# Miniprotein binders against Uncharacterized protein YPL067C: the designs that were tried, part 13

Target 1, 184 residues: Uncharacterized protein YPL067C, of Saccharomyces cerevisiae (q02754)
Amino acid sequence: GWKWEQIKEIIESGELARLKRSRQMTDKYHEHKKRTAGLDMNQYVLQKLGWSLDEPQLENAAAKAFSSSTLYAVRANDFPYNFEPGVVHLVLWSKVALPVHSPDKAVREAARARMNAFLQAQPLLRPLLSSGHVAWFVNYPELQSVARIFHAHVLLFFPRERYSAEQVKTTVDDILSHGFEPLA

## First folded at step 6 (miniprotein)

Design s2 (from q2 with A26I A33T)
Fold by ESMFold2-Fast, scan of step 6:
Structure s2 (fold): chain B 184 residues (1-184), chain A 89 residues (1-89)
Amino acid sequence: as target 1 above (184 residues)
Amino acid sequence: SPEDIRNLKEKVDQLLERIWELKEKIFKGDPETLKKEIEKLEKEVDQLEEEIKRLARKGVDPETVEELKWEILFLAIQVLYLTEEIREK
């Protein structure tokens, strides 16, 4: 599947639909989507995360995103994309939306800076951040199955030459069990 | 051996199929039944990890062993997703 350098180029070019179309297990993904077509996917995700979004959370300022561990959750991706074996695909769910695709440049840049600051602050990501092996993207609204809940795809690359499968499993288990640290 | 490797890969495919089936049922299924099925999947993934260790001891080359470990890592992450999902019920 897509090599790490190619993945970063696609994210930087904004051709996010190419990443989504490259999904592994496309037949199973389409089968699942067909069988869940009658479900309110926004309600499904809220139930899954144990969340109740009140009115103030939806209107909260983007600058406050990730300021408390109760405002976000990190999970393994339900539908893996066709990436090379060292890429781990996580989803970061947030009660506070970040307008990372805003047509207003200042708003867009501030939102992206907030996300970058949040990921840069994570102790568990430090080795990968140092080597340029952390990337993220947010699908455009038309590509999202869960449009009412902000979520970012977080990609972690563990080159096989540097990491064993067991080391990657330990790191992923740590991230999913402890979560990410709030951005104070 | 080539037969042992083929059998392991077939078992990986079977477990992946069961994972997708559980994802379809997890929203509306009985929590106790789902928990039992997820625990069974976790045990079977652990058994595959032990089988890979046996293949390594039998002299399967390190590159093939590492490739199989990465393939099972994918299953382990999917099982972890299901475990998190049922824990929230």
Scores: ipSAE 0.345, ipTM 0.683, lowest interface PAE 2.7, mean pLDDT 80
ESMFold2 (binder alone), alone request of step 6: mean pLDDT 82; pTM 0.779

Design s6 (from q2 with V12I A26L V45I V65I V79I)
Fold by ESMFold2-Fast, scan of step 6:
Order: structure tokens, then sequence, then C-alpha cells
Structure s6 (fold): chain B 184 residues (1-184), chain A 89 residues (1-89)
């Protein structure tokens, strides 16, 4: 599957469709799509997360994204892409959308800076951040099955030569059970 | 030992298939029945971890043991994902 440096290059180039085309379980993915046909995926995700989106209250709240643990949740990606062993694929769901693809450069850069600041502030990610082993991306709306709820893909790379399976499991368990810390 | 390793890898593949089948049932089914099936999968993963420890004690090379541990890790992560999905149902 895709090597870590290749993954980063694809994300930086914005060719996000290339990552999605490399799904490991294409046949199972297509079968799952058939089984879930007719479901309102946006409503399903909201129910799963226990969320209610009050649009008037969230209006103009972009600057406060990630400021409270009630505004986001980190979960596993159900159908991970075809990445090399050691890549852990998470999804960060947010009630507050970050305009990371805005055509306005200042808006785009501010949104991306907010996401980067949020990930940089996570104690559990510190060793990976130091070695360039954390990456993230947001699919363009046309590539999303859940287009109305903002979500970012967060990739963590644990090279086998530096990490044991037990260390990776402990870190992933901590992230999923405690979540990420709010950004002050 | 080679036969034991092959059998262990077959069990890992079978558990991964059962995990995929449970993911299909997340949109339907009884949450309590799904929780019981996850408990069974967790016990089987524990058994595989113990078998890997036994293989290590019998002198199977460290590289092979590490490969098996990584395969088990990915199964364990998938089970954690299913557990969270079912909790939120």
Amino acid sequence: as target 1 above (184 residues)
Amino acid sequence: SPEDIRNLKEKIDQLLERIWELKEKLFKGDPEALKKEIEKLEKEIDQLEEEIKRLARKGVDPETIEELKWEILFLAIQILYLTEEIREK
C-alpha cells in the first residue's frame, strides 16, 4: 500500500481521490454500500455521536472550533485506505466546520492553522509530531458520504522499527477512550 | 511450529472476516446480541495472544513473532472500533 512519504505528498498535492481509490477492501466496501443504501447517513452519524446540531448557535463559531470537548469526537475510520502497515486511520468529527478548502487564502490558512494547532497540542501525539508521523486531510464535499457534518481524516504512522505492537495499541486505546484535549 | 504459525494466521483471517460481518450488522440488529459477539471475539484474540507467547517461548524467530503481533494489533483495533460503534447505538 501507500508508503508514508507518498501519503504526505498526495495530501500536499490535493489529489485526495487517489487515496480513496486505494481502499483495501473494495469488494467488502461495495457490498457494505449496497447494505446501507437508503440510510440517511448524516442522521445516522448524528445519532451515533449523540449530537444535535443547532445551526443558529454554531453560526460564526469557526474561531472556537475544538474549544470544548463537546464540540468534537475522534473515532476510527470504518474502511481504512490501503496504507502500509503501521498507519492508523482516525476520523475527527466536529460540530463546527473549518473552511480548510476556502478559495479565500486568508480564511483557508486560518482554518488549517486551527487544525494544526489542535493536533500539535495533543500530548499523546507529541512523539509522532516530532518525527513527522501525523498527517490530516479533509475530503472535498463531492468525495464525502456524510457531507453535512465536518470531519477530518487523521493519520498516525508508527514505524515498526521504532514501535512495538503493544506501544501502538496503548496509544490508540488512550486516544479512543479519552479523546483529544480541547484547544485553549 | 510452521504448522502452528499457519494455523494461527488462518485464525486471524477468520476473525477479520467475522469483524467485517459484524460491521454490516451495525445498521441493523440487536445491540445486546452484537455486544455478546464482540465479547466472544475479544476472548478469541486473547487466546491468539497467548498462542503467540507460546510460540515465542518455543523459539520461533523474533521477526515472525513481531509480524504476528502486528496482525493481532490490527484485529484488536478493529474490535475497539466496533465496541465504540455499538456503545453509541
Scores: ipSAE 0.194, ipTM 0.579, lowest interface PAE 4.5, mean pLDDT 78
ESMFold2 (binder alone), alone request of step 6: mean pLDDT 83; pTM 0.781

Design s8 (from q2 with K11L K25A E37L E51A)
Fold by ESMFold2-Fast, scan of step 6:
Parts: sequence; structure tokens; C-alpha cells
Structure s8 (fold): chain B 184 residues (1-184), chain A 89 residues (1-89)
Amino acid sequence: as target 1 above (184 residues)
Amino acid sequence: SPEDIRNLKELVDQLLERIWELKEAAFKGDPEALKKLIEKLEKEVDQLEEAIKRLARKGVDPETVEELKWEILFLAIQVLYLTEEIREK
């Protein structure tokens, strides 16, 4: 599957469809897709998170993203991508949408800066951030199965020569059980 | 042995199947089905852990055991997460 450096290159180049196509080549993905074919994915996610979407969003929503633990949730990805062993795939769900693909450069840069600031502030990610082993992306609308709820894919890379499987499991369990800290 | 490795992979596939059954039942909101699936999943997790320990006790080298743990790490994480998520309902 995709190596960590290749994954970062694909994210940087914006060729996100390549990651999703790789996912569709796996037998496990086909089985998962068959099992969820009859489900409304937006409703499924809302029920899983215990959320209801509010209307409408306020101006400067990007500046308010992640400011309270009630505005987001981090979960393990339900549909694994074809990544090398040691890549942990999380999904960060947010009630506040970040326009990270806006055609307006200032808007796009501010949204991306907010996401980067949020991830950089997490104590649980500090060792991985130091070694360049945290990456994130948001699929373009046409690639999203859950288009009504903002979500970012957060990838954590644990090289096996530096981490045991038990250490990775412990770290991921800590992230999923405690969640991420709000951005002050 | 080759048989032990095949048995481990079969147990991994079984756990993956249970994970999707739990997600479907959680979406449908059936408390009795969820209770039964959680009990079954917990038993299957115990069987997986015991199978890995048996490989170590039979003298499979530590690096091979570690490679198998890495191979199934994602499933272990999914199981821990789903158990916690469903218990909170």
C-alpha cells in the first residue's frame, strides 16, 4: 500500500482521488461497501456521533472551529485505505465547516491554519508531530460519502522500528477515549 | 505452524465480520441485538489474544509474533472503539 512519504506527496499535490481509488482496490473495501449500501451515510454518522446539525453557520466560523469539545469528535475510520502498516487513519468530525478548498486564497489559508493549529496543540500528537508523522486532508465534495458533515482525515504514522504494536494501540486508545483538547 | 497462522487469519476475518454487524445493529437501534453482538465480540477478542499468546508459547520467534500484532492492529483498535461506543448507548 501507499508509503508514508508517498501519502504526504499525494496530499500536498491535491491528487486526493488517488487515495480513494487505492481504497476501492481492496477486497475489504468491497465487503464494507456492500454492507453499508442501504444506509443513509449522513444519518448513520449523525446517529453514531449523537449529533443534530444546526442551521445556519456564523461569519468567521473558521475562527470558532474546535473552540469547544462539543463542536467536534475524533473517531477511527470506518473504511480503511490501502496504506502501509503503521499508518493509523482517524476521522475528525466537525460541526463547523472549514473552507480548506476555497478558491479564495486568504479564506483557504486561514482555514488550513486553523486545522494545523488545532493538531499542533494536541499533547498526544507531540512526538509524531516532531518527526513529521502527522498528516491530514479533506476530500473534495465529489469524493465525499458524507457531504453534509465537515470531516478531515487525520493520519498518524508509527514506524515499526520505533514503536511496538502495543504502544500504538495504547496511544490510539488514549486519543479515542479522551479526545482532542479544544483550541484556546 | 501454517495451521496456527491460518486459524489466526480466520479469527481476524471473523472479528471484521462482527464489527460490521455491530455497526449495522447500532444504526438500527436494536438493544437486544447489540447486547448479543457485544458478548460475542468480547469472546472473539479473547480468542484472538489467546491465539497470539499460543504462538509465542510454541516458540514462534518474537519478531514474527510482533509482525502478526502489527497486521491485526487496526482490527484491535476498531474492536476497542466499538465496544466503548456501544456501551455508551
Scores: ipSAE 0.264, ipTM 0.621, lowest interface PAE 3.0, mean pLDDT 77
ESMFold2 (binder alone), alone request of step 6: mean pLDDT 71; pTM 0.593

Design s9
Fold by ESMFold2-Fast, scan of step 6:
Structure s9 (fold): chain B 184 residues (1-184), chain A 90 residues (1-90)
Amino acid sequence: as target 1 above (184 residues)
Amino acid sequence: SPEDIRNLKEKVDQLLERIWELKEKAFKRGDPEALKKEIEKLEKEVDQLEEEIKRLARKGVDPETVEELKWEILFLAIQVLYLTEEIREK
């Protein structure tokens, strides 16, 4: 699958469709997709997270994003992309939309800075951050299956020469069990 | 040895297929208690595969091959963690 440096280059270039197209397509995946085709994925995700979004998401409220643990949740990516072994693919869901693709440069940069500050503040990610093994992206609207809820893909890379399988499992379990810490 | 490795990889593929089936049931909000029991069975089978890899290492299977198998089992273990989170309410 895609090597870590290639993944970072693709994210930086903005060719996000390439990452999604790399996803392994099996008969089981196609069958699962067919069986879930009639479901409202936005409603499913809201129910799963225990959220209500009757009010519109706040836009350009970057300073409020991630300020309370009730405003976000980190979960598994249900359909893994074709990445090299050691890449863990998480999804960060947020009630506050971050306009990371805004055509307004100042708005775009502020939103991206908020996301980066949030991930950089996570104690569980500290070793990976130090080695450049944390990356994130937000799919363009046309690539999203859940368009009404802001979510970022968060990728963690654990090189096999540096990490044991047990260490990776422990770190992932800690992240899923405890979640990420709010950013003041 | 080559046959043992092939059989282990086939077992990994079978468990991954069962994980996809359970994800479908969880996605359609199936019975949480029934899903929890099926996930516990998967956890035990993953543990058994980890034990089998250790046996292969003791039998003298190449360390690089053993490490590759450990990473394949790690992928299964992570998928089981994802499935466990999927059935949590709230």
Scores: ipSAE 0.347, ipTM 0.684, lowest interface PAE 3.0, mean pLDDT 80
ESMFold2 (binder alone), alone request of step 6: mean pLDDT 80; pTM 0.757

Design x02 (from q2 with E66L E71Y Q78M L80R)
Fold by ESMFold2-Fast, scan of step 6:
Structure x02 (fold): chain B 184 residues (1-184), chain A 89 residues (1-89)
Amino acid sequence: as target 1 above (184 residues)
Amino acid sequence: SPEDIRNLKEKVDQLLERIWELKEKAFKGDPEALKKEIEKLEKEVDQLEEEIKRLARKGVDPETVLELKWYILFLAIMVRYLTEEIREK
């Protein structure tokens, strides 16, 4: 599957559709079956997160994103992409939308800066951040299965020569159990 | 052996496929039946962990063993959170 440096290059170039197209034919088939089965993916996600069905996202509030632990949740990705072993694929769900693809440069850069500041502030990510092994992206609207709820893909790379399976499991369990710390 | 490794990788792929199918059915299916299927899936993941330990004892190269352990770690995480998600319904 996609090597870590290739993944980072794809994210930087904005060719995000390539990451989804890297999935196996079987994975694509199941995704298609789920869509044609008429599943309400927005409802599914809200139930999974324990969030209110009528809870709106506040747009153009990049400075308020991640300011309280009640405004976001981190979970393991339900349908992993075809990445090399060692890549952990998480999804960061947010009640506050970050306009990271805004055509307005100032708005776009402010939203991206907020996400970067949030991830950089996480103690559990510190060793990976130091080695350049944390990346994130937000799919363009046309690529999203869940369009109503803002979510970012957060990728953590644990090179096998530096991390045991036990260490990776402990770190990921800590992240998923305790969550990320709010950004003031 | 190469066949043992290939067979284990195929079983990992089949378990991932079943996890996706169970997530799809969890929205519309019978909660009691889904819980039993997830319990079976948890046992199969445990069995795969034991098979990997067996391959390591047979002298399969450390790199391949680490790759297989990575796949099992991912499966274990997926099954754990699927189980808790259904308990909360």
Scores: ipSAE 0.012, ipTM 0.374, lowest interface PAE 9.0, mean pLDDT 74

Design x03 (from q2 with L16F E66M F74W Q78L L80K)
Fold by ESMFold2-Fast, scan of step 6:
Structure x03 (fold): chain B 184 residues (1-184), chain A 89 residues (1-89)
Amino acid sequence: as target 1 above (184 residues)
Amino acid sequence: SPEDIRNLKEKVDQLFERIWELKEKAFKGDPEALKKEIEKLEKEVDQLEEEIKRLARKGVDPETVMELKWEILWLAILVKYLTEEIREK
C-alpha cells in the first residue's frame, strides 16, 4: 500500500482522494449497508461518542478547539486505507470545528498551527513526532461519510524494523485508553 | 499455497464486514446477542493469528505474510473496542 513518504507527499499536495482509491469498492459496499440498515452516520457517531451538538459548529470557537478533553475523542478507524504495514489510522473527533480548508482547498495556517500544537503536546506521540512519523489530514466535504461532525485523520507510522506488532498494539491500546491531553 | 492465501484474505475481509454489521446492530440491537457475536469474532481473530503463523512456517512470501499480520492486528484492536462501544448503548 502507500509508503509513509508517499502518504506525506499526498497530504501535502492535497490529492486526498488518492488515499482512498484502492479501497473504493469496500467503502461503497459499507455505505450501502448503512443505508439499508437505516443508519444515519452522523447520528451513529454522536451516539457512539455520547455527544449532543445542539448548536452549530462555530469557526469563531476554533481557538477553543482541543482545550478540554470533553470537546474531542480519539478512536481507531474502522476501515483502514491501503497504507503499508506499520501505519496506524486514528480518527480525532471534535465538537468544535477547526476551519482547516480555505475555499480553494489550501490548508489555513492558523488551523495547521493549532492541530500541530495539539499533536506535539501529546506525551504518547513524542517518539514518533521526533522521527517524523506523525501526520494528519482533514478530508474535503465531498470525501466525508460524516460531514456534520469535525474529524481529522491522524496517522502514526511504526517502522517494522524498530517496532514489533505487539509493541504497536500496546502503544495503540495506551493511546485509545488514555486519549489525548488537552491543549493549554 | 495461493488457495490458502486467498481464503485467509477473504476471511479477513469478512471479519471487517462483520465488525461493521455488529456496530449497525449495536445501534438498534439486542446487547446479549451482540456480546455472543463479539466472542465469536475474538475466537476467529485468534484462529487467523494461528493460521498466519502456519503460512509463515510454510514459506509463504514474507511481504504477503506481513500485510496479513498487520490486518489481523488491526482486527484485534477493533474487536477489543467493539465491546466498549456496545456497552455504551
Scores: ipSAE 0.539, ipTM 0.773, lowest interface PAE 1.5, mean pLDDT 80
ESMFold2 (binder alone), alone request of step 6: mean pLDDT 78; pTM 0.742

Design x04 (from q2 with D13E L16W W20F Q78M E84R)
Fold by ESMFold2-Fast, scan of step 6:
Structure x04 (fold): chain B 184 residues (1-184), chain A 89 residues (1-89)
Amino acid sequence: as target 1 above (184 residues)
Amino acid sequence: SPEDIRNLKEKVEQLWERIFELKEKAFKGDPEALKKEIEKLEKEVDQLEEEIKRLARKGVDPETVEELKWEILFLAIMVLYLTREIREK
């Protein structure tokens, strides 16, 4: 599967469609996708996160993204991507959308800065951040299965020579249990 | 041995299939029945973790064993994720 440096190059180049390749379970993933094709995936995700359709969403409030733990949720990616061993794939769901692909440069840069500030503030990510082993991307709308709920893919790389499988599992368990800290 | 590694690979593939089945059932199914299936899956993943450690100690095909060890880690992470999802329902 894609090596960490290749993944970063793909994200930087914006060729995000290349990252959606299924891993060794391609045929079973397609079979599962067919079985769930009739489901409202936006509604499914809201139920999964415990979010209500009646819950208020912040409008015109991109600057308030991640300001409260009630506005986002971190989960493991539901399906394996074609990444090398040691890449952990998380999904950051947000009630507040960040216009990270806005054609307006100032808007785009502010949105990306907010996301970067949020991830860089996380104590659990600090060792990986210092080594360049945290990356994120938001799929273009045409690539999204769940287009109405903002979500970013957060990739964590744990090089096998530096981390044991047990250490990786403990770190992931901590992230999923405690979540990320709100951005002040 | 090559047979032991092949058997482990088959079990890993079967568990991925079961995970996909459980994801579909999680949307539609009875929470209590789903919880029991996930508990059974967790036990099966624990058994794979022990088996891969045994193969590692034997020194059999170190590169393939190391790769399988990381694949089993991903299965364990998916099971952890499913367990949390059921608890939150």
Scores: ipSAE 0.105, ipTM 0.535, lowest interface PAE 6.3, mean pLDDT 77

Design x05 (from q2 with L16Y K23L E71W Q78R L80R)
Fold by ESMFold2-Fast, scan of step 6:
Structure x05 (fold): chain B 184 residues (1-184), chain A 89 residues (1-89)
Amino acid sequence: as target 1 above (184 residues)
Amino acid sequence: SPEDIRNLKEKVDQLYERIWELLEKAFKGDPEALKKEIEKLEKEVDQLEEEIKRLARKGVDPETVEELKWWILFLAIRVRYLTEEIREK
């Protein structure tokens, strides 16, 4: 599957359509999509997270993104992409949308800076951040199955020579059970 | 053996399919019926963890075994949180 440096290059270039599930996982995902045809995937995700998104103003409060633990949730990705062993694929769901693809450069950079600041502030990510083993991306709306709820793909790389499977499990379990810390 | 590795791959694929089926049923309003099935999935993941450790000892196709080890790890994590997702309906 994609090596870590290749994954980072693809994200930096914006060629997000190149990041794909393995053939086997893609087939399973299509089977799931066929069985859930007619179900509102946006509503399914809201139920799973215990959320309600009635007010459009929440989607425009970018400066307040991640300011409270009630505004976001981190989960394991159900259908991981074809990445090399050691890459953990998480999804960060947010009630507040970040305009990370805005055509306005100042807006885009501020949104991306907010996301970077949020991830950089996480104690559990510190060892990976220092070695360049944390990356994130937001799919373009055309590529999203759940287009009405802001979500970012957060990738954590645990090189096998530096991390045991047990250490990876402990870190990931901690992230998923306690979540990320709000950005002050 | 190569046959053991193939069988393990099939078990891993089947577990992912069952997880998606459970999520589908939970969304359709049947979470209580699935609690016992989640316990069975947890036991099956434990068995896969033992099988992959045994295969690693044999030293056959170490790259594929390493990939399967990581897939089984992520299955274990996913199954752990499946119960919480179903409960929070």
Scores: ipSAE 0.059, ipTM 0.505, lowest interface PAE 6.4, mean pLDDT 76

Design x06 (from q2 with D13E E42K E66A A76E Q78L L80R E84Q)
Fold by ESMFold2-Fast, scan of step 6:
Structure x06 (fold): chain B 184 residues (1-184), chain A 89 residues (1-89)
Amino acid sequence: as target 1 above (184 residues)
Amino acid sequence: SPEDIRNLKEKVEQLLERIWELKEKAFKGDPEALKKEIEKLKKEVDQLEEEIKRLARKGVDPETVAELKWEILFLEILVRYLTQEIREK
């Protein structure tokens, strides 16, 4: 599976299609998807999060992304990619879309800066941020199963020689139970 | 033994499959019946953790034990939040 430094290189290069699930997880994902084939995946996620995206004030509001805890949610990814042991794969769902792939460089960089500022402000991520063990990416639209709801993949790396599974579980449980803090 | 390790990994995969099935049912099923199934899953995950501890005591190498603990960590996280997902329905 992909090593942490390779994962960061792939994210930075934009070759996101190379980040693939393990064969076992892919087979399980396809079986789950087959059982949910009659369900709109966008509606499924909205129902799971208890959300509605019919608020017109959220249009073109990228600068306000993550400004209130009601605008986002962090969850464990049910179908993690083929990463080395120690990589925890979270999904950050947002009612406000960030144009992180905009062809306009200024727009793209501002959106990415907002995401980076949000993650860098999280107290629970500080030790990992200090060691370069936090990364994120947003799949291109053509790679997304849930295209209507903005979501970022947030990867946390806990090297096994430095962290026990119990320590990782405690940290991840803390993140998932308390959530991330709003940005400004 | 290699057979015991393979059997444990297979149980992990079976529990992950049942978690996905329950997530789908969370929007359509009886919340009380779903909560009972979640408690059953929690018990089975706890049993896997004890099985890993038994393998460690039998002299299975530390790297394999660590790998198995990492595999059930994901299950423990998902099971912990299943009740919350049903409640948030």
Scores: ipSAE 0.041, ipTM 0.496, lowest interface PAE 7.4, mean pLDDT 77

Design x07 (from q2 with L16M E71L F74Y Q78A)
Fold by ESMFold2-Fast, scan of step 6:
Structure x07 (fold): chain B 184 residues (1-184), chain A 89 residues (1-89)
Amino acid sequence: as target 1 above (184 residues)
Amino acid sequence: SPEDIRNLKEKVDQLMERIWELKEKAFKGDPEALKKEIEKLEKEVDQLEEEIKRLARKGVDPETVEELKWLILYLAIAVLYLTEEIREK
């Protein structure tokens, strides 16, 4: 599947549609979507995360996103993309939308800076951050199945030469059970 | 043997498919029934971990053993994620 350096190049180029699921995973994903076609996916995600309906969008997203642990949640991705072994694919859900694709440069840069600051502040990610093994992206609206709830894909790369499967499991379990630390 | 390795990889694929089927059922499902299915999956993962240890004792090369451990890690993560869905119901 896609090697880590290729993944980073694709993210940086903005050609996110190139990050594809394997043929088998794509078929399973489409089958799952057909079976869940009658469900409101926005409602499903809100219920799954235990979030309230009709929560207003906060103004000044770059200053408020991730400021409290009640404003976000991290989960494992249900349908992973075709990445090389060692890549862990997480989804970061946020009640506060970060306009990371805004046509306004200042807004876009502030939103991206907030996301980067949040991930860089995580103690559990420190070894991976120092090695360039953390990446993130937000799909363009036309690529999203849950368009009304902000979510970012967070990719963690654990090279086999440096990490055992047990160490990776411990780190991922820690992230999923305790979540990320809020950013002041 | 090569057949044992192929069988283990096939079993991992089958369990991943089962996890996605259960995720679909989580939209509609009875929490008690889903909890029992997750318990069965956890036992299946434990059995695969023991089989990898058995293959290592039989002299399967360390690189192959490590590859299999990584496949089981992804499977275990998927089971944990499904467990979280049940908890939140």
Scores: ipSAE 0.113, ipTM 0.538, lowest interface PAE 5.8, mean pLDDT 78

Design x08 (from q2 with L16F W20L Q78F L80R)
Fold by ESMFold2-Fast, scan of step 6:
Structure x08 (fold): chain B 184 residues (1-184), chain A 89 residues (1-89)
Amino acid sequence: as target 1 above (184 residues)
Amino acid sequence: SPEDIRNLKEKVDQLFERILELKEKAFKGDPEALKKEIEKLEKEVDQLEEEIKRLARKGVDPETVEELKWEILFLAIFVRYLTEEIREK
């Protein structure tokens, strides 16, 4: 599967479709799609998160993104992409949309800065941040199966020579149980 | 033995299929009944973790053991996500 440095290069180049086409557990992903055919994925995700379909997206309020734990949720990606062992694939769902692909450079940079600030502030990510082992991306709208709800893919790399599977599990369990800390 | 490894891989595959079935059922099903099924899955993942440690002690190839540990890690993550999903209902 994709090596960590290759993943970062693909994200920086914007070739996000290459990551999506490399889905891990592809056979199981196809079987799941067959079983869930006909479900509205946007509605399904909102129900899973306990969020209202009428909850407004605050696209022009990037500074409010992640300011309260009620505005976001972090979950494991059900079907991670085909990455090398040690890459953990999370999804960060947000009620506040961040226009990270805006054609307006100032808007785009402010949105990306907010996401980076949020991830950089996480105590549980500190060791990975220091070694360059945290990356994120937002799929272009045409690549999203859940287009109405803002979500970012957050990738955590735990090199196998430095981390055991048990240590990775402990960290991921902590993230999923405690969540990420709000950014004031 | 090779048969023990094949049997463990089969159990991993079967648990992943049950996780997918429960994800679909969680959309349509009774949250209380689903919580019990998730608890059973958590116990079975714990049993798989113990079984791979047993195989490692019996001298199974370290590379194979590491691959299985990683697959079990993904199962544990998926079960954790199902627990969170049902709690949110």
Scores: ipSAE 0.012, ipTM 0.399, lowest interface PAE 9.0, mean pLDDT 75

Design x09 (from q2 with L16F W20Y F27W F74W Q78A L80M)
Fold by ESMFold2-Fast, scan of step 6:
Structure x09 (fold): chain B 184 residues (1-184), chain A 89 residues (1-89)
Amino acid sequence: as target 1 above (184 residues)
Amino acid sequence: SPEDIRNLKEKVDQLFERIYELKEKAWKGDPEALKKEIEKLEKEVDQLEEEIKRLARKGVDPETVEELKWEILWLAIAVMYLTEEIREK
């Protein structure tokens, strides 16, 4: 599948539609979509996360993104994309949307800076951040099955030459069990 | 043996399929029955980890052993996520 440097190039170029799941996972994803046809996917995800979105409480919310652990959740991706072995694919769900694709450059860059600051502040990601092995992207609205709830794809690369499966499992277990730290 | 390795990989695929089926049933099924199925998945993942250790002791090459460990790493993570999602329900 896609090598780490290719993944970063695709994200940087904005050609997100080129990222694909493995053939096996794509078939299972299509079956999953077929089995969940007729469901309100936004409501389904909210129930799974135990969330309720109170829109008035989220007013002026972009500045509050990630400011409390109750505003976000990190989970493993249900159906991994076709990435090389060693790429861990997480989904960061947020009650607060970040306008990372805004046509307004200042708004777009501020939103992206907030996401970068949040990931850079994570102690568990520090070694990977230092080696350029953390990337993220947000699909364009037309590519999203769950368009009402903001979610970012967070990719962690553990080169097999530097990391054992045991080390990767320990790090991922820690991330999923403890979550990410709020951003001040 | 090559047959043991093929059998292990087949079991991994079967467990992934079962996990996806359980995710589809998470909100429609009996919560107690679902918890029991997850416990069975956890036990089967543990058995696969022990089988990999057995293959290593039988002299399967370190590269193949590490490949198998990576294949069940994703399986273990998927089971862990399913377990966490259902624990409070």
Scores: ipSAE 0.090, ipTM 0.527, lowest interface PAE 6.2, mean pLDDT 77

